# Designs tried in a protein design chat: VHH binders against q9p7j3. Part 210

Target 1, 174 residues: q9p7j3
Amino acid sequence: MILPLFPETQVHVFVYENVSNCAAIHEQLISQNPIYDYAFLDAATILYKKQVYSAIIRALEDRRDEQMKTKTIHSEVILSLSPKTEISSAFRQFSMTKKSKNIVVVKIDSKLTEEEEFERLDKLVEGNRVEFSDEELQKLIDFKVLKKNYKLDPSTLENPLASILSSIALRGYS
Short names: E, the ipSAE of ESMFold2; O, the ipSAE of OpenDDE; V2, 0.75 times the mean of E and O plus 0.25 times the DockQ between their complexes.

## First folded at step 15 (VHH)

Design dc89 (framework vhh_6qgx_2; at its last look DockQ between E and O 0.93; V2 from the best seeds 0.82)
Fold by ESMFold2-Fast, scan of step 15:
Structure dc89 (fold): chain B 174 residues (1-174), chain A 122 residues (1-122)
Amino acid sequence: as target 1 above (174 residues)
Amino acid sequence: QVQLVESGGGLVQAGGSLRLSCAASGFTFSDYTMAWFRRAPGKEREFVAAITWEGDDTFYTDSVKGRFTISRDHAKNTVSLQMNSLRPEDTAVYYCAAASYDFGTLTEYDYWGQGTRVTVSA
């Protein structure tokens, strides 16, 4: 996908369910293997496509304005999902862990086509690729995790989209 | 102020051994994933070994597996790299690094030591 405000930025988002090798991916992240230069999110934390895109847009805005709080655009995406500005907290809340079963993978500034990224990721991720859609994400979400991460009350939890997007957009604004 | 200080580097003959140590100050060592990286003259930084904050899992680059062992001492607030069967290609400056979180993206090592030089003669 091309974003209207960032037309030169290549953005790809992939969803994998039933992933068996999160521990192996974790090892590659620790060793800084450049093949694994992605943002790996736990799908238990993502309910909507708009949630991911809002975080990406916020990260790109912060990069454009020279206001990134992290060292990389992919790390800034993870931070931008959080309603708080604390980096370690955001990573603990939204990142894939060695125990994750379903993941969302974000690639920004790819030199590869979407199809080439799929071929590459299918070799790295041992799971079933599914469509990046609200329908598929809603099968993978953990509402207890979502409620905790965004401080949702019972009334907003039934239809949380506006609250989530507001939390992402207003993070650190004032 | 957070600081990592390496020690134990030196000159050794091929086939010999060295033990590198990294002492941490200004933070609780056990809350961080610790790693050793190296940079040979004229080359880029290379990952060598790591020990994770959760569970003390150890990881090694292929060229050192079976020869190097990373360990940490929580009481002394140190991480060590035991280097056995050293080869001339292990000649490098060795850096200790610490990361507060190691999931989600390529691990961002927040803190780095100044490095300790290891020279392995043929």
Scores: ipSAE 0.799, ipTM 0.888, lowest interface PAE 0.4, mean pLDDT 88
Fold by ESMFold2, look of step 16:
Structure dc89 (fold): chain B 174 residues (1-174), chain A 122 residues (1-122)
Amino acid sequence: as target 1 above (174 residues)
Amino acid sequence: QVQLVESGGGLVQAGGSLRLSCAASGFTFSDYTMAWFRRAPGKEREFVAAITWEGDDTFYTDSVKGRFTISRDHAKNTVSLQMNSLRPEDTAVYYCAAASYDFGTLTEYDYWGQGTRVTVSA
């Protein structure tokens, strides 16, 4: 898809459940295999489509304004999910790890259709693709993790969307 | 001021061994994944080996598996590369590198040493 404010930028988001090879993917990331140039998120940390889109928009705005804190747009998406500005903390909180079971995968600046990007990604991820939807994300979330990452109190957990989105949009602005 | 200082390079005959060392300062060593890369004359820099910040995972490019061993010493803030059964094809400048995160995206190595030269003669 193309976001209205960024008409030159094609973005794809995929969700996989029951992923069996996160450790193998990690190995490819650490060795800098360029075929793996995506943002790999732990789905246990993602409740809403808007959570992901807001992080993507924030990262693209920071790139446009030459204010990125990380080296690539994909790493900037991971940072942008966090309410805090500390890069290592954001990665520890939101990234896929070798023990993750379900993942959300983001590709920015894709030169491929969604179907073509999926074909490529499906060779890399050993798991079952599910729809990128609030319904599917709700099945994969860990609410304990979500509460910790965004400092949500119990009364907010029924409808945490506004709190989460403001954390993403206002990071660094106090 | 972050510094990565490699040592232990030199000239060695094929089949021989060298041990490279990288002394790290200016950052919290235990928070960083450490890696070795190398660049042969006329070639692009390539990944050799890495060891995670917890020290529980090590990774090697296929051409060095079984011959090279990466290790880290948190007390001395050093990462080492034991290179055995060296081949002329291992001739390169070897660089120590550090990354504050190594998952989620292609690893971005924030800090690099100046390199140490390894020459393996036939």
Scores: ipSAE 0.720, ipTM 0.864, lowest interface PAE 0.7, mean pLDDT 90
Fold by OpenDDE, look of step 16:
Structure dc89 (fold): chain B 174 residues (1-174), chain A 122 residues (1-122)
Amino acid sequence: as target 1 above (174 residues)
Amino acid sequence: QVQLVESGGGLVQAGGSLRLSCAASGFTFSDYTMAWFRRAPGKEREFVAAITWEGDDTFYTDSVKGRFTISRDHAKNTVSLQMNSLRPEDTAVYYCAAASYDFGTLTEYDYWGQGTRVTVSA
């Protein structure tokens, strides 16, 4: 898809459940295999599509403004999900881990169609693709983790989206 | 000041063994994934092995599996590479590297050593 604010940047987002090879993916990331150039998120930490898009937009804005805190656009997406400024903390909060079973995969600057990108990614991820929707994400979320990551309390839990988006948008400013 | 200092390289005959060591200083060693890379003559630098900051996972390139073993000592801030059954194709300069995160995206290694030369003769 094309974001209106960034018409020259194509973005794709995929959701996989019951992923069996997160450890193998981790190995490829550590070995710097370029065909694994994505952002791999733990789906247990993602509640809304807007949460992902907000992080993507924030990362793209940082890149545009030459203010990225990380080395790559994909790492910046992961950082942008966090209300914290510490890179290691953000990754521990939101990135795929060896314990992850469900993941959200983000591709920035894709030169392929969504279907073509899926075909490539499907060779790398051993799991079931599900729709990228709030409905599907809500089935995969761990609310305990969500509450911890964004410091949600009873007052903000009624509408966590507002709090999440504020945290993403205002990271480093509050 | 961050430092990674490799040692243990040298000349060895095919089938022999070497143990490389990397001494780390200037950063919180326990928070970093440590790795070994190598660059053979006329080739690009390639991944060899890594051990996570937790110390519970190790990774190897296919060509060294079963022959090389990576380990770390948090008390001494060192990472080691035991290389057994060495082959001429293992000849390279070996580099120690450190990464503050290793999940989610391609790992970026923040710190690098100067390298130690390993030569395996036929």
Scores: ipSAE 0.839, ipTM 0.928, lowest interface PAE 0.5, mean pLDDT 95
ESMFold2 (binder alone), look of step 16: mean pLDDT 83; pTM 0.844

Design dc9 (framework vhh_6qgx_2; at its last look DockQ between E and O 0.70; V2 from the best seeds 0.66)
Fold by ESMFold2, look of step 16:
Structure dc9 (fold): chain B 174 residues (1-174), chain A 122 residues (1-122)
Amino acid sequence: as target 1 above (174 residues)
Amino acid sequence: QVQLVESGGGLVQAGGSLRLSCAASGFTFSDHTMAWFRRAPGKEREFVAAITWEGDDTFYTDSVKGRFTISRDHAKNTVSLQMNSLRPEDTAVYYCAAASYDFGTPTEYDYWGQGTRVTVSA
């Protein structure tokens, strides 16, 4: 996805399957290790590339408008995936945990090329990189989790993308 | 409304021990990761130890491993830091902090106490 409103903001998104060290990454997050300044998402919650890009766009819009609710752009991405405004709920629903098996990793404001950022990230994540694509994401999603997170019902199941994107765009306006 | 109140600081000689305590109120204690940070004179605040909201797992910065122990009492809504074998380099104001989540990004601690001073003399 193209981010026309933010042309100078370099964003990289990586997908890893079969990650064996989520617990070790968690430890580094708790100690606020700046090398780990990414958004680590549980891939079981992500079905579409556009889901991730819409959350990134919402986070960048909130930063631009000085309306961020969290302290970093990466934490704002995690909040932005949620249809609700409660920060801890968003993190508990969408972020990587110590038990996650597959993850989506977002870097915003990168000063590195995609391959340079990958080289750094690959030292931190023990897993297999796969393409960031709808095809790969669909292999990693848990549809029960997706339906629960976005409260999807039968009327929205034919095109869940629109319902998901609306949830991201409209959070806080009800 | 939210309060984190540290106690137990003071002056101690090198090699001695102190136990810091943090009384928490105004939020659901069991749903929060609790941590200790410290700020030495002229330096930035640094992470010392944490105990997680889920499972009470503990983490420590390298310089305190084996000497400090974090623990919490869910019945009393307190978190403690037992500090043994103290060194002059441990001299700092120690802050209790709380976060409602501790994964996904480097943890953001929303609530902070006013701090308790620990001075370790040679």
Scores: ipSAE 0.672, ipTM 0.850, lowest interface PAE 1.0, mean pLDDT 89
Fold by ESMFold2-Fast, scan of step 15:
Structure dc9 (fold): chain B 174 residues (1-174), chain A 122 residues (1-122)
Amino acid sequence: as target 1 above (174 residues)
Amino acid sequence: QVQLVESGGGLVQAGGSLRLSCAASGFTFSDHTMAWFRRAPGKEREFVAAITWEGDDTFYTDSVKGRFTISRDHAKNTVSLQMNSLRPEDTAVYYCAAASYDFGTPTEYDYWGQGTRVTVSA
């Protein structure tokens, strides 16, 4: 994917369902294995493509402006999904855990093509790759998790997109 | 004021044992994943072992599996590394590290000790 404000930045987003090896991936993250330099999200927290896109844009803006709160662009994406700026809470709300079954994987600044990243990730993730689309994401979302993470009331839950995007864009402003 | 203080390093013969300890203060110990890293002379820092904040799950680099054991004592706010069957290749400065989050991306360890030296002679 090409972003209008960041045309030289390579961005790839992958969705995997029925993942059986999240615990093994977690082990590789703890040991700082450089092959696993991605943002691994729990798909239970992602409802729309635009939700992920908005977090990526916010992270890239913060990097451009030298305002990142985390040490890596992938960590900044996870933070940027949260309506708050508290790093550990954002990670606990949105990250893949050893109990996750469906995940969204984000790669920024890839030196590989999307096809090459597919080949690499398919070797690391033991699950079924599906299309990064609103239709597929809506099959994997947990609305109880979404409601809690964005503090949605019943009236906004029927059309949460605007509330979610505003939460991401206005993080830290009020 | 966050502080990690390592102890227990020293000189030991190949086949011997050492126990490293790390005393943690200034943060909520139970909410942090604790790890040991090492750096041999002229080498880059290498992951050795970790114990997670949730469930006390343990992880080890392949070269130390079966020889090293990581553990934590919540009452004493300490993490320990029991090193058995030591080899000359284990010679390094050993660092204690703490992370407030250990998922989502390759773990960023927020806090580091100053290190304790381990020398294993043939």
Scores: ipSAE 0.795, ipTM 0.886, lowest interface PAE 0.4, mean pLDDT 88
Fold by OpenDDE, look of step 16:
Structure dc9 (fold): chain B 174 residues (1-174), chain A 122 residues (1-122)
Amino acid sequence: as target 1 above (174 residues)
Amino acid sequence: QVQLVESGGGLVQAGGSLRLSCAASGFTFSDHTMAWFRRAPGKEREFVAAITWEGDDTFYTDSVKGRFTISRDHAKNTVSLQMNSLRPEDTAVYYCAAASYDFGTPTEYDYWGQGTRVTVSA
């Protein structure tokens, strides 16, 4: 996928359910295996496609403006999901954990087609790929976690997307 | 200033044991994942072991599983590597490293020690 504001940057997003090897993936990440150069998100924390896209766009804007707070574009995506400025908090809130069963995987600056990237990623993730859609994400979300991450209350729960996007867009502007 | 100071290296015979220690200062130790890396002669630096900031998860490279144990002491701001059943192929300079965050992406370690040399003779 090509984003209109970043025509030279190819982005791919994949959703996996029933992932059995999150702990193994974690081990590869902590050991700095470069073939795992993705952003691995816990699907329990993601409700909308636009939530992911907004984070991606924010990360790309940060990179463009030389304002990245993290070391890589993928880590910046994870940070960008959070309303908090603390990197560790963002990762604790949104990143895949060893207990995760469903994940959203983001690839930035891909040189491959979506299908080619999927084939590569599919060798790393032991789970079932599902469509990247609001419908599928809605099935995987943990609303308790979502409410906590974005401090949603009964009034904002009527339109959580607006609140989420505002949190992402205005991070650091409180 | 940030400091990671390794100690405990030395010469040991195959089958022997060593305990490496890394003293950390200049950053919030409890917020950082700690790791050990090593660089053998003529080889690239490789991951050895890591322990998460909470201390609840440990990770090891395959070749050291069952022989090495990583631990941390939050009160002393230290991370240790107990190395048992050492082999000649374990000979390397061992480095302590710290990361402000992990999981989700390949870990980027922010701080590195100067290293301590471990030599295992046949």
Scores: ipSAE 0.622, ipTM 0.840, lowest interface PAE 0.7, mean pLDDT 94
ESMFold2 (binder alone), look of step 16: mean pLDDT 81; pTM 0.830

Design dc90 (framework vhh_6qgx_2; at its last look DockQ between E and O 0.74; V2 from the best seeds 0.64)
Fold by ESMFold2-Fast, scan of step 15:
Structure dc90 (fold): chain B 174 residues (1-174), chain A 122 residues (1-122)
Amino acid sequence: as target 1 above (174 residues)
Amino acid sequence: QVQLVESGGGLVQAGGSLRLSCAASGFTFSDYTMAWFRRAPGKEREFVAAITWEGDDTFYTDSVKGRFTISRDHAKNTVSLQMNSLRPEDTAVYYCAAASYDFGTMTEYDYWGQGTRVTVSA
C-alpha cells in the first residue's frame, strides 16, 4: 500500500479471524518484545478499509507536522481512530484485548516486504488470515461498539462511512 | 507530581531472598499496569514482571518464573516484587514502571523509578 502524500512510507494491513492467542500477544506487548511492533486493533471496531486508511493518514500527517501525541507511529494510528484526543480512551475503544476474537494488524515503516510481514505475522497470530476488504470487515464488526465509539445515532448507522471519516479527519478541530 | 520510588535492594548470597517495593503517587494507581524491569552491568534493560491494570493478571520473563512474584496493594499504592532463590545472574538495577494502557501496541511505560540495586554473590 502506497499513500500519495507519503510515497516513501510502507503500509501493510492484515486481518485475522478466530484468533485464539490474544492473551499471549498481550503478554508480548507488555514485555516490549520488538517483534510485536505493530498496531493491533479489535476488528469489532473497524467497518471499512477507508476507516483504517484515514487513521493512518492522520497519524502520518501528525508525525510529519511534529504533532504526535503518542511516542510511536503505531500508537498514533490507534489514537487517530478515535474522535477524541484522550489516549487511554482511544486505546480502550479500539485496541485488541485479551478477549478479542478478530483483529486488524497495521504495520508502518516496515523494513520487510508484504510477503515477509505475512510470514512473520502468521507465526505470531493463531488465527485465520482473511482479505483486508470491506466485505470481510463487515462480517467482523460489532455495530454496538461502532455506535458507541463514534457516537452514531440510528439514522447514521444505515450509512456511517461519512460520519466516521469526518470524526477521524476532524479530531480536535470539530 | 508523579513519583515511583523503589526500595528493598541490597546485597544477598545466592539462594537468598529480597523483597522490592515501589511506592506510587500522583496518579490513579488502579488505572495503571505496573512492571519491573532490570538492567545488568553492560546489558540493555529487560522486562522482569508485570501486573495489569485490568484484572491484576501477572506476567514474568522465563528466567524468573516460579522464583519471583509480583503483587500490588491498591490501598497502599504499592507494587512489590518478591524475589526468591536468587542467582548471581539476577544482579542488576531494578526499575519500577507504570503504563496507562497496555494493549494495542508495544507498551509505552510513561513513568519510571530511579532504580534500586540488587547484588547477588556467587
Scores: ipSAE 0.787, ipTM 0.889, lowest interface PAE 0.5, mean pLDDT 88
Fold by OpenDDE, look of step 16:
Formats: sequence, C-alpha cells, structure tokens
Structure dc90 (fold): chain B 174 residues (1-174), chain A 122 residues (1-122)
Amino acid sequence: as target 1 above (174 residues)
Amino acid sequence: QVQLVESGGGLVQAGGSLRLSCAASGFTFSDYTMAWFRRAPGKEREFVAAITWEGDDTFYTDSVKGRFTISRDHAKNTVSLQMNSLRPEDTAVYYCAAASYDFGTMTEYDYWGQGTRVTVSA
C-alpha cells in the first residue's frame, strides 16, 4: 500500500499465526541474510492496525527529517513502537523472539505488489497468514505485555489506542 | 574507546582444534550480541556464529554446526569460539563483532575486531 504522506514509499504488512520457525528466522537475521529485509514483530505486542501504521509513519518521518536513531528503516519501525528511547528496550519489547508464535511482518520500500511480496515472504515464514485487521490482532495480543509496554492503567485501558498512539507520537518529548 | 581484540589463531592440522577469544572493552558488553565472522582467501566475509546479549541463544552457519561452539563470559567481557574437527576450508581470518540489537531486523554489527588468522593444513 501507499501512504498518503509518503507517496513514493510502498509498505506492506503481514500477519502470521502459529509460526514454527522463529529460531531459523532469527538465525538468518543474525547472519545478515539480505533476503530477510523486514521488520519482524511479536504479534503479542500489537493490538491495532493504527499502532503499526503510526510506528511506520513515525519511522518514515524520522528518515525524512534525517533523525533516525537506528541504522535501518525497519529497525526504526521497531523503535517507533516503543515509548522508550532506548533501542535495546524497544527491541526487547516488540521484536519477534524465539518464543514468539505469532508475528507481524513489515516491509518498507517494497518494489513488489502485496501479492508478490507475500509469495516471497511465504517462503521464509512457516506459519499461517491471517488478515491484517484489528479483529485478528485482538486474538493474538497479550494484554499483560501490552500493559507493561505502554504502562497502561485502568483509566487508559478503556481506550488503549489513544494512549498507544500518544506514546508513539511523543516518544522522546514526554 | 571501543576495542575488540581477537586471539587464539594459528596453524593447525586438519582434524585439530583451536580456541579463539575476543576481549571486549569500551562498551556495555552485556547489552550486545556477539558474533564471529570469517573471510577465506578469495571469498567474501561470512557469518560463523553468534550468541545473544542474554546468552540464551546461539546460532551457527551450517558448515560449522556440531564442530564449533560459541560462548561468552560476562565477568571477563570475552566471547570465545571453540573450533573442533577443523578442515582446510575453515582457513580464514576470523573476526569478532558486536551488535547492540537483534532479532527484529537484519542484524547490523556496530563494532569489529582486526581479526585473527586461522590456517588449517591438509
């Protein structure tokens, strides 16, 4: 898809459940395999589509303004999900882990259609693709992790989206 | 000042063993994934092994699985590579590397050592 604010940047987001090869994916990422040029998120930490899009937009804005804190746009997406400024903390909070079973995969600067990108990614991820929707994400979320990551309390839990988006948007400013 | 200093390289016969060590300084060692890379003559640098910052995961390239073991000592700020059953094709300059984050994206290593030469004779 094309974001209105960034018409020259194509992005794709995919959701996989019951992924069996997270360890193998980790190995490829650590070994610097270029065909794994994505951001891999733990789906247990993602509640809304807007959460992902907000992080993507924030990362793209940082890149546009030459203010990225990480080395790549994909790592910046992961950082942008976090209310914390520490890169290591953000990755520990939101990145896919060896224990992850469900993942959200983000591709920035894609040269392929969504379907073509899926075909490529499907060769790398051993799991079931599900729709990228709030409905599906809500089935995969761990609310304990969500509450911890964004420091949600009873007052903010009534509308977590507002709090999450504020955290993403105001990272480093509050 | 960040430093990664490799040691333990040398000449060894096929089937022999070597233990490489990398001493790290100038950064918070426990916050970094540590890795070994190698560059053989006429070839590109390739990944060999890695151990995560928490030390709970290790990764190896296929050709060294079962023969090489990576470990780290947080008290000494060192990462080691035990290389057993060495083969002539393992001949290379071995480099120590450190990355401040991993798993979410293709890992980029922030710091590199100067390398130590390993030569395995037939």
Scores: ipSAE 0.502, ipTM 0.800, lowest interface PAE 0.7, mean pLDDT 93
Fold by ESMFold2, look of step 16:
Structure dc90 (fold): chain B 174 residues (1-174), chain A 122 residues (1-122)
Amino acid sequence: as target 1 above (174 residues)
Amino acid sequence: QVQLVESGGGLVQAGGSLRLSCAASGFTFSDYTMAWFRRAPGKEREFVAAITWEGDDTFYTDSVKGRFTISRDHAKNTVSLQMNSLRPEDTAVYYCAAASYDFGTMTEYDYWGQGTRVTVSA
């Protein structure tokens, strides 16, 4: 997909359930294997497509404006999901870990079609691809985690989208 | 101020052993993943081994598995690399590195030592 504000930037987002090899992916990340150049998110932290796209947009805006805090656009997406500017906290809260069961995978600056990128990614992830949709994300979310990550009170938890999106948009000066 | 100081390098004959040590200061050691990288003459810096902040899990590049052991001492803020059965191709400058997170994307190592030279002679 191409975002209207970033017409030359191709983005793909994939969702996998029942992933069995998060520990093996971790090994490849820690050793800096370049074929794993994606953002790997824990699906338990993602409720909406707009949550992911808002973080992507924020990361791309920061890259355009030379205000990135992290070294890569993919790491900046993970930071941008967080309401705070603390890099290690954002990663600990939103990243896939070795214990994750379901993941959301983001590729920015792709030169491949969605299906071509999927074919590449499918060789790396041992799990079942599901649609990137609010319906599928809703099945994978952990609301306890969501509430903690965004400090939602009971009244906003009924429809937390606006609160989450404003946290992403206002990070750094609120 | 963050500081990573490597020690223990030197000259050793093939088949021998060395133990590298890295003393860390200026950050909360237990919150960091520690790693060793090396740069051989004419080559890019490459990953050797890591020990994670959570759980002290260890990872090794294939060429050193079974010969090298990474460990850390949280009381002394030290990470070590025991290198056994050394080969001439292990000759390199070895660097200690630290990252405050190690999941989500390719790991970004925030801090690096100045390196310690290891030379393995035939």
Scores: ipSAE 0.721, ipTM 0.866, lowest interface PAE 0.8, mean pLDDT 90
ESMFold2 (binder alone), look of step 16: mean pLDDT 82; pTM 0.843

Design dc91 (framework vhh_6qgx_2; at its last look DockQ between E and O 0.85; V2 from the best seeds 0.76)
Fold by ESMFold2-Fast, scan of step 15:
Structure dc91 (fold): chain B 174 residues (1-174), chain A 122 residues (1-122)
Amino acid sequence: as target 1 above (174 residues)
Amino acid sequence: QVQLVESGGGLVQAGGSLRLSCAASGFTFSDYTMAWFRRAPGKEREFVAAITWEGDDTFYTDSVKGRFTISRDHAKNTVSLQMNSLRPEDTAVYYCAAASYDFGTITEYDYWGQGTRVTVSA
């Protein structure tokens, strides 16, 4: 995929349901296995494609402006999903954990084609790949988690998109 | 501020044992995943063992499984690596590392010690 303002940046987003090996993936992340250089999100925290893209755009803007708060673009994507700037809190709110069942995987600056990333990632993740679409994400979201992460009131929860996108774009501003 | 201080390195013959210790200060130790890495002369740094902040889960690289044991003492703010049945190929400088988050991406170890040298002679 091509993003406005970042046409040279390759972005791939994958969704997996019923993943059985999150603990094994976690072990590979801890040991710094370079094959696992992705951002692994818990799908329970993601409701819209635009939510993920907004976080990616924010991370790329911060990289362009030399204002990243983390050391890698993938870590910056996870931070950028949070309405706050505290790194460990953002990771605990949005990251895949060893207990996750459904995940969203983001790859930025891939040296592989999208087809090659599909083939590689399907070997690393023991689950069913589904389309990256609002329809599929809505099957995997946990609204209690979403409400907590973005501090949504009951009236906003019926149509939260604008609130979520504002939280991402205005993170730490006011 | 933040400091990781390794100790326990030295010279030992093949088949021998060493216990490495890492004393942590300047951060909330129980919130951090702790790990040991090593670097042999002329080689890249490699992962050896880790113990997670949540649940004290332990992980080891294949070449040390069954020989090395990682443990942590929350009261003393220390992480230790018990190394048994040492081999000449275990010769390296051993580094203690700490990470505030270990989920979601390849773990970025925020803090590193200066290392302690281990030499295993044949």
Scores: ipSAE 0.815, ipTM 0.896, lowest interface PAE 0.4, mean pLDDT 88
Fold by ESMFold2, look of step 16:
Structure dc91 (fold): chain B 174 residues (1-174), chain A 122 residues (1-122)
Amino acid sequence: as target 1 above (174 residues)
Amino acid sequence: QVQLVESGGGLVQAGGSLRLSCAASGFTFSDYTMAWFRRAPGKEREFVAAITWEGDDTFYTDSVKGRFTISRDHAKNTVSLQMNSLRPEDTAVYYCAAASYDFGTITEYDYWGQGTRVTVSA
């Protein structure tokens, strides 16, 4: 996918369920293996496609405006999911961990088609690819985690999208 | 003022042992993943070992597995690298590094020490 305001930036998003090797992926990230240059999110924290796209757009806007708080575009996506500006908190809340079971994987600045990027990623992730769709994301979400991450109360849980997107778009404008 | 100060480097014969230490200050030590990297003459800096902020899990590059052990002392805010069965290929400047996040994407280490030199003679 190409976003209208970022015409030279190709983005791919993949969803995997029943991932068995999150601990092995974690090891590759900590040792800085460049083959693993993605953003790996815990699917338990993602309810909507728009949640992910809004974080990507916010990260790309911050890169364009030289306002990034993290060192790479993929780390900036993880930060951008958070309603707060504190970096380590965002990572602890939204990123894949060694205990994650389902993940959302983002590639920004891809030089490959979606199918080509998938073929590369599928060699790294031991799990089942599912469609990046609100239907599939709703099967993987943990609503207790979502409520905590975005401070949703019972009245906002009925229509959480606007609250979540506002948190992503307005972070830092308090 | 963040500081990482390495010590324990020196000259050792092949097959010998050294213990490196890194004293950390200026941040909440238990919230950081600590790592050792090394730079051999004429080569790029490479990952050696890490110990995670959550659970003190350890990771090693393949060439040092079984020979090197990373550990840390939360009471003294130090991370150590016990290096056994040293080989000439282990000759390098060894750097202590710290990261405030170590998962979700390729880890970027925010803080680095000045390094301690290890020379292993054949």
Scores: ipSAE 0.737, ipTM 0.874, lowest interface PAE 0.8, mean pLDDT 90
Fold by OpenDDE, look of step 16:
Structure dc91 (fold): chain B 174 residues (1-174), chain A 122 residues (1-122)
Amino acid sequence: as target 1 above (174 residues)
Amino acid sequence: QVQLVESGGGLVQAGGSLRLSCAASGFTFSDYTMAWFRRAPGKEREFVAAITWEGDDTFYTDSVKGRFTISRDHAKNTVSLQMNSLRPEDTAVYYCAAASYDFGTITEYDYWGQGTRVTVSA
């Protein structure tokens, strides 16, 4: 898809459940395999589509303004999900781990259609693709992790989206 | 000042063993994933092995699985590579590397050693 604010940047987001090869994917990332050029998120930490899009937009804005804190746009997406400024903390909070079973995969600067990108990614991820929707994400979320990551309390849990988006948007400013 | 200093390289006959060591200083060692890379003559640098910052996961390139073992000592700020059953194709300069984060995206290694030469004769 094309974001209105960034018409020259194509992004794709995919959701996989019951992924069996997260450890193998991790190995490929550590070995710097270029065909794994994505951001791999733990779906247990993602509740809304807007959460992902907000992080993507924040990362793209940082790149545009030459203010990225990480080395790549995909790592910046992961950082942008976090209310914290520490890169290591952000990755520990939101990135895929060896224990992850469900993942959200983000591709920035894609040269392919969504279907073509899926065909490539499907060769790398051993799991079931599900729709990228709030409904599906809500089935995969761990609310304990969500509450911890964004420091949600009873007052903000009634509408966590507002709090999450504020955290993403205002990271480093509050 | 950040330093990664490799040692343990040398000449060894095929089937022999070597233990490489990398001494790290100038950064918080426990917060970094440590790795070994190698560059053979006429070839590009390639990944060999890695151990995560938590020390609970290790990774190896296929050609060294079962022969090489990576380990780390947090008390000494060292990472080691035990190389057994060495082959002529293992001949290369071996480099130690450190990454501050390795999850979610292709790992970017922030620091590199100068390398230690390993030569395996037939």
Scores: ipSAE 0.713, ipTM 0.870, lowest interface PAE 0.5, mean pLDDT 94
ESMFold2 (binder alone), look of step 16: mean pLDDT 82; pTM 0.840

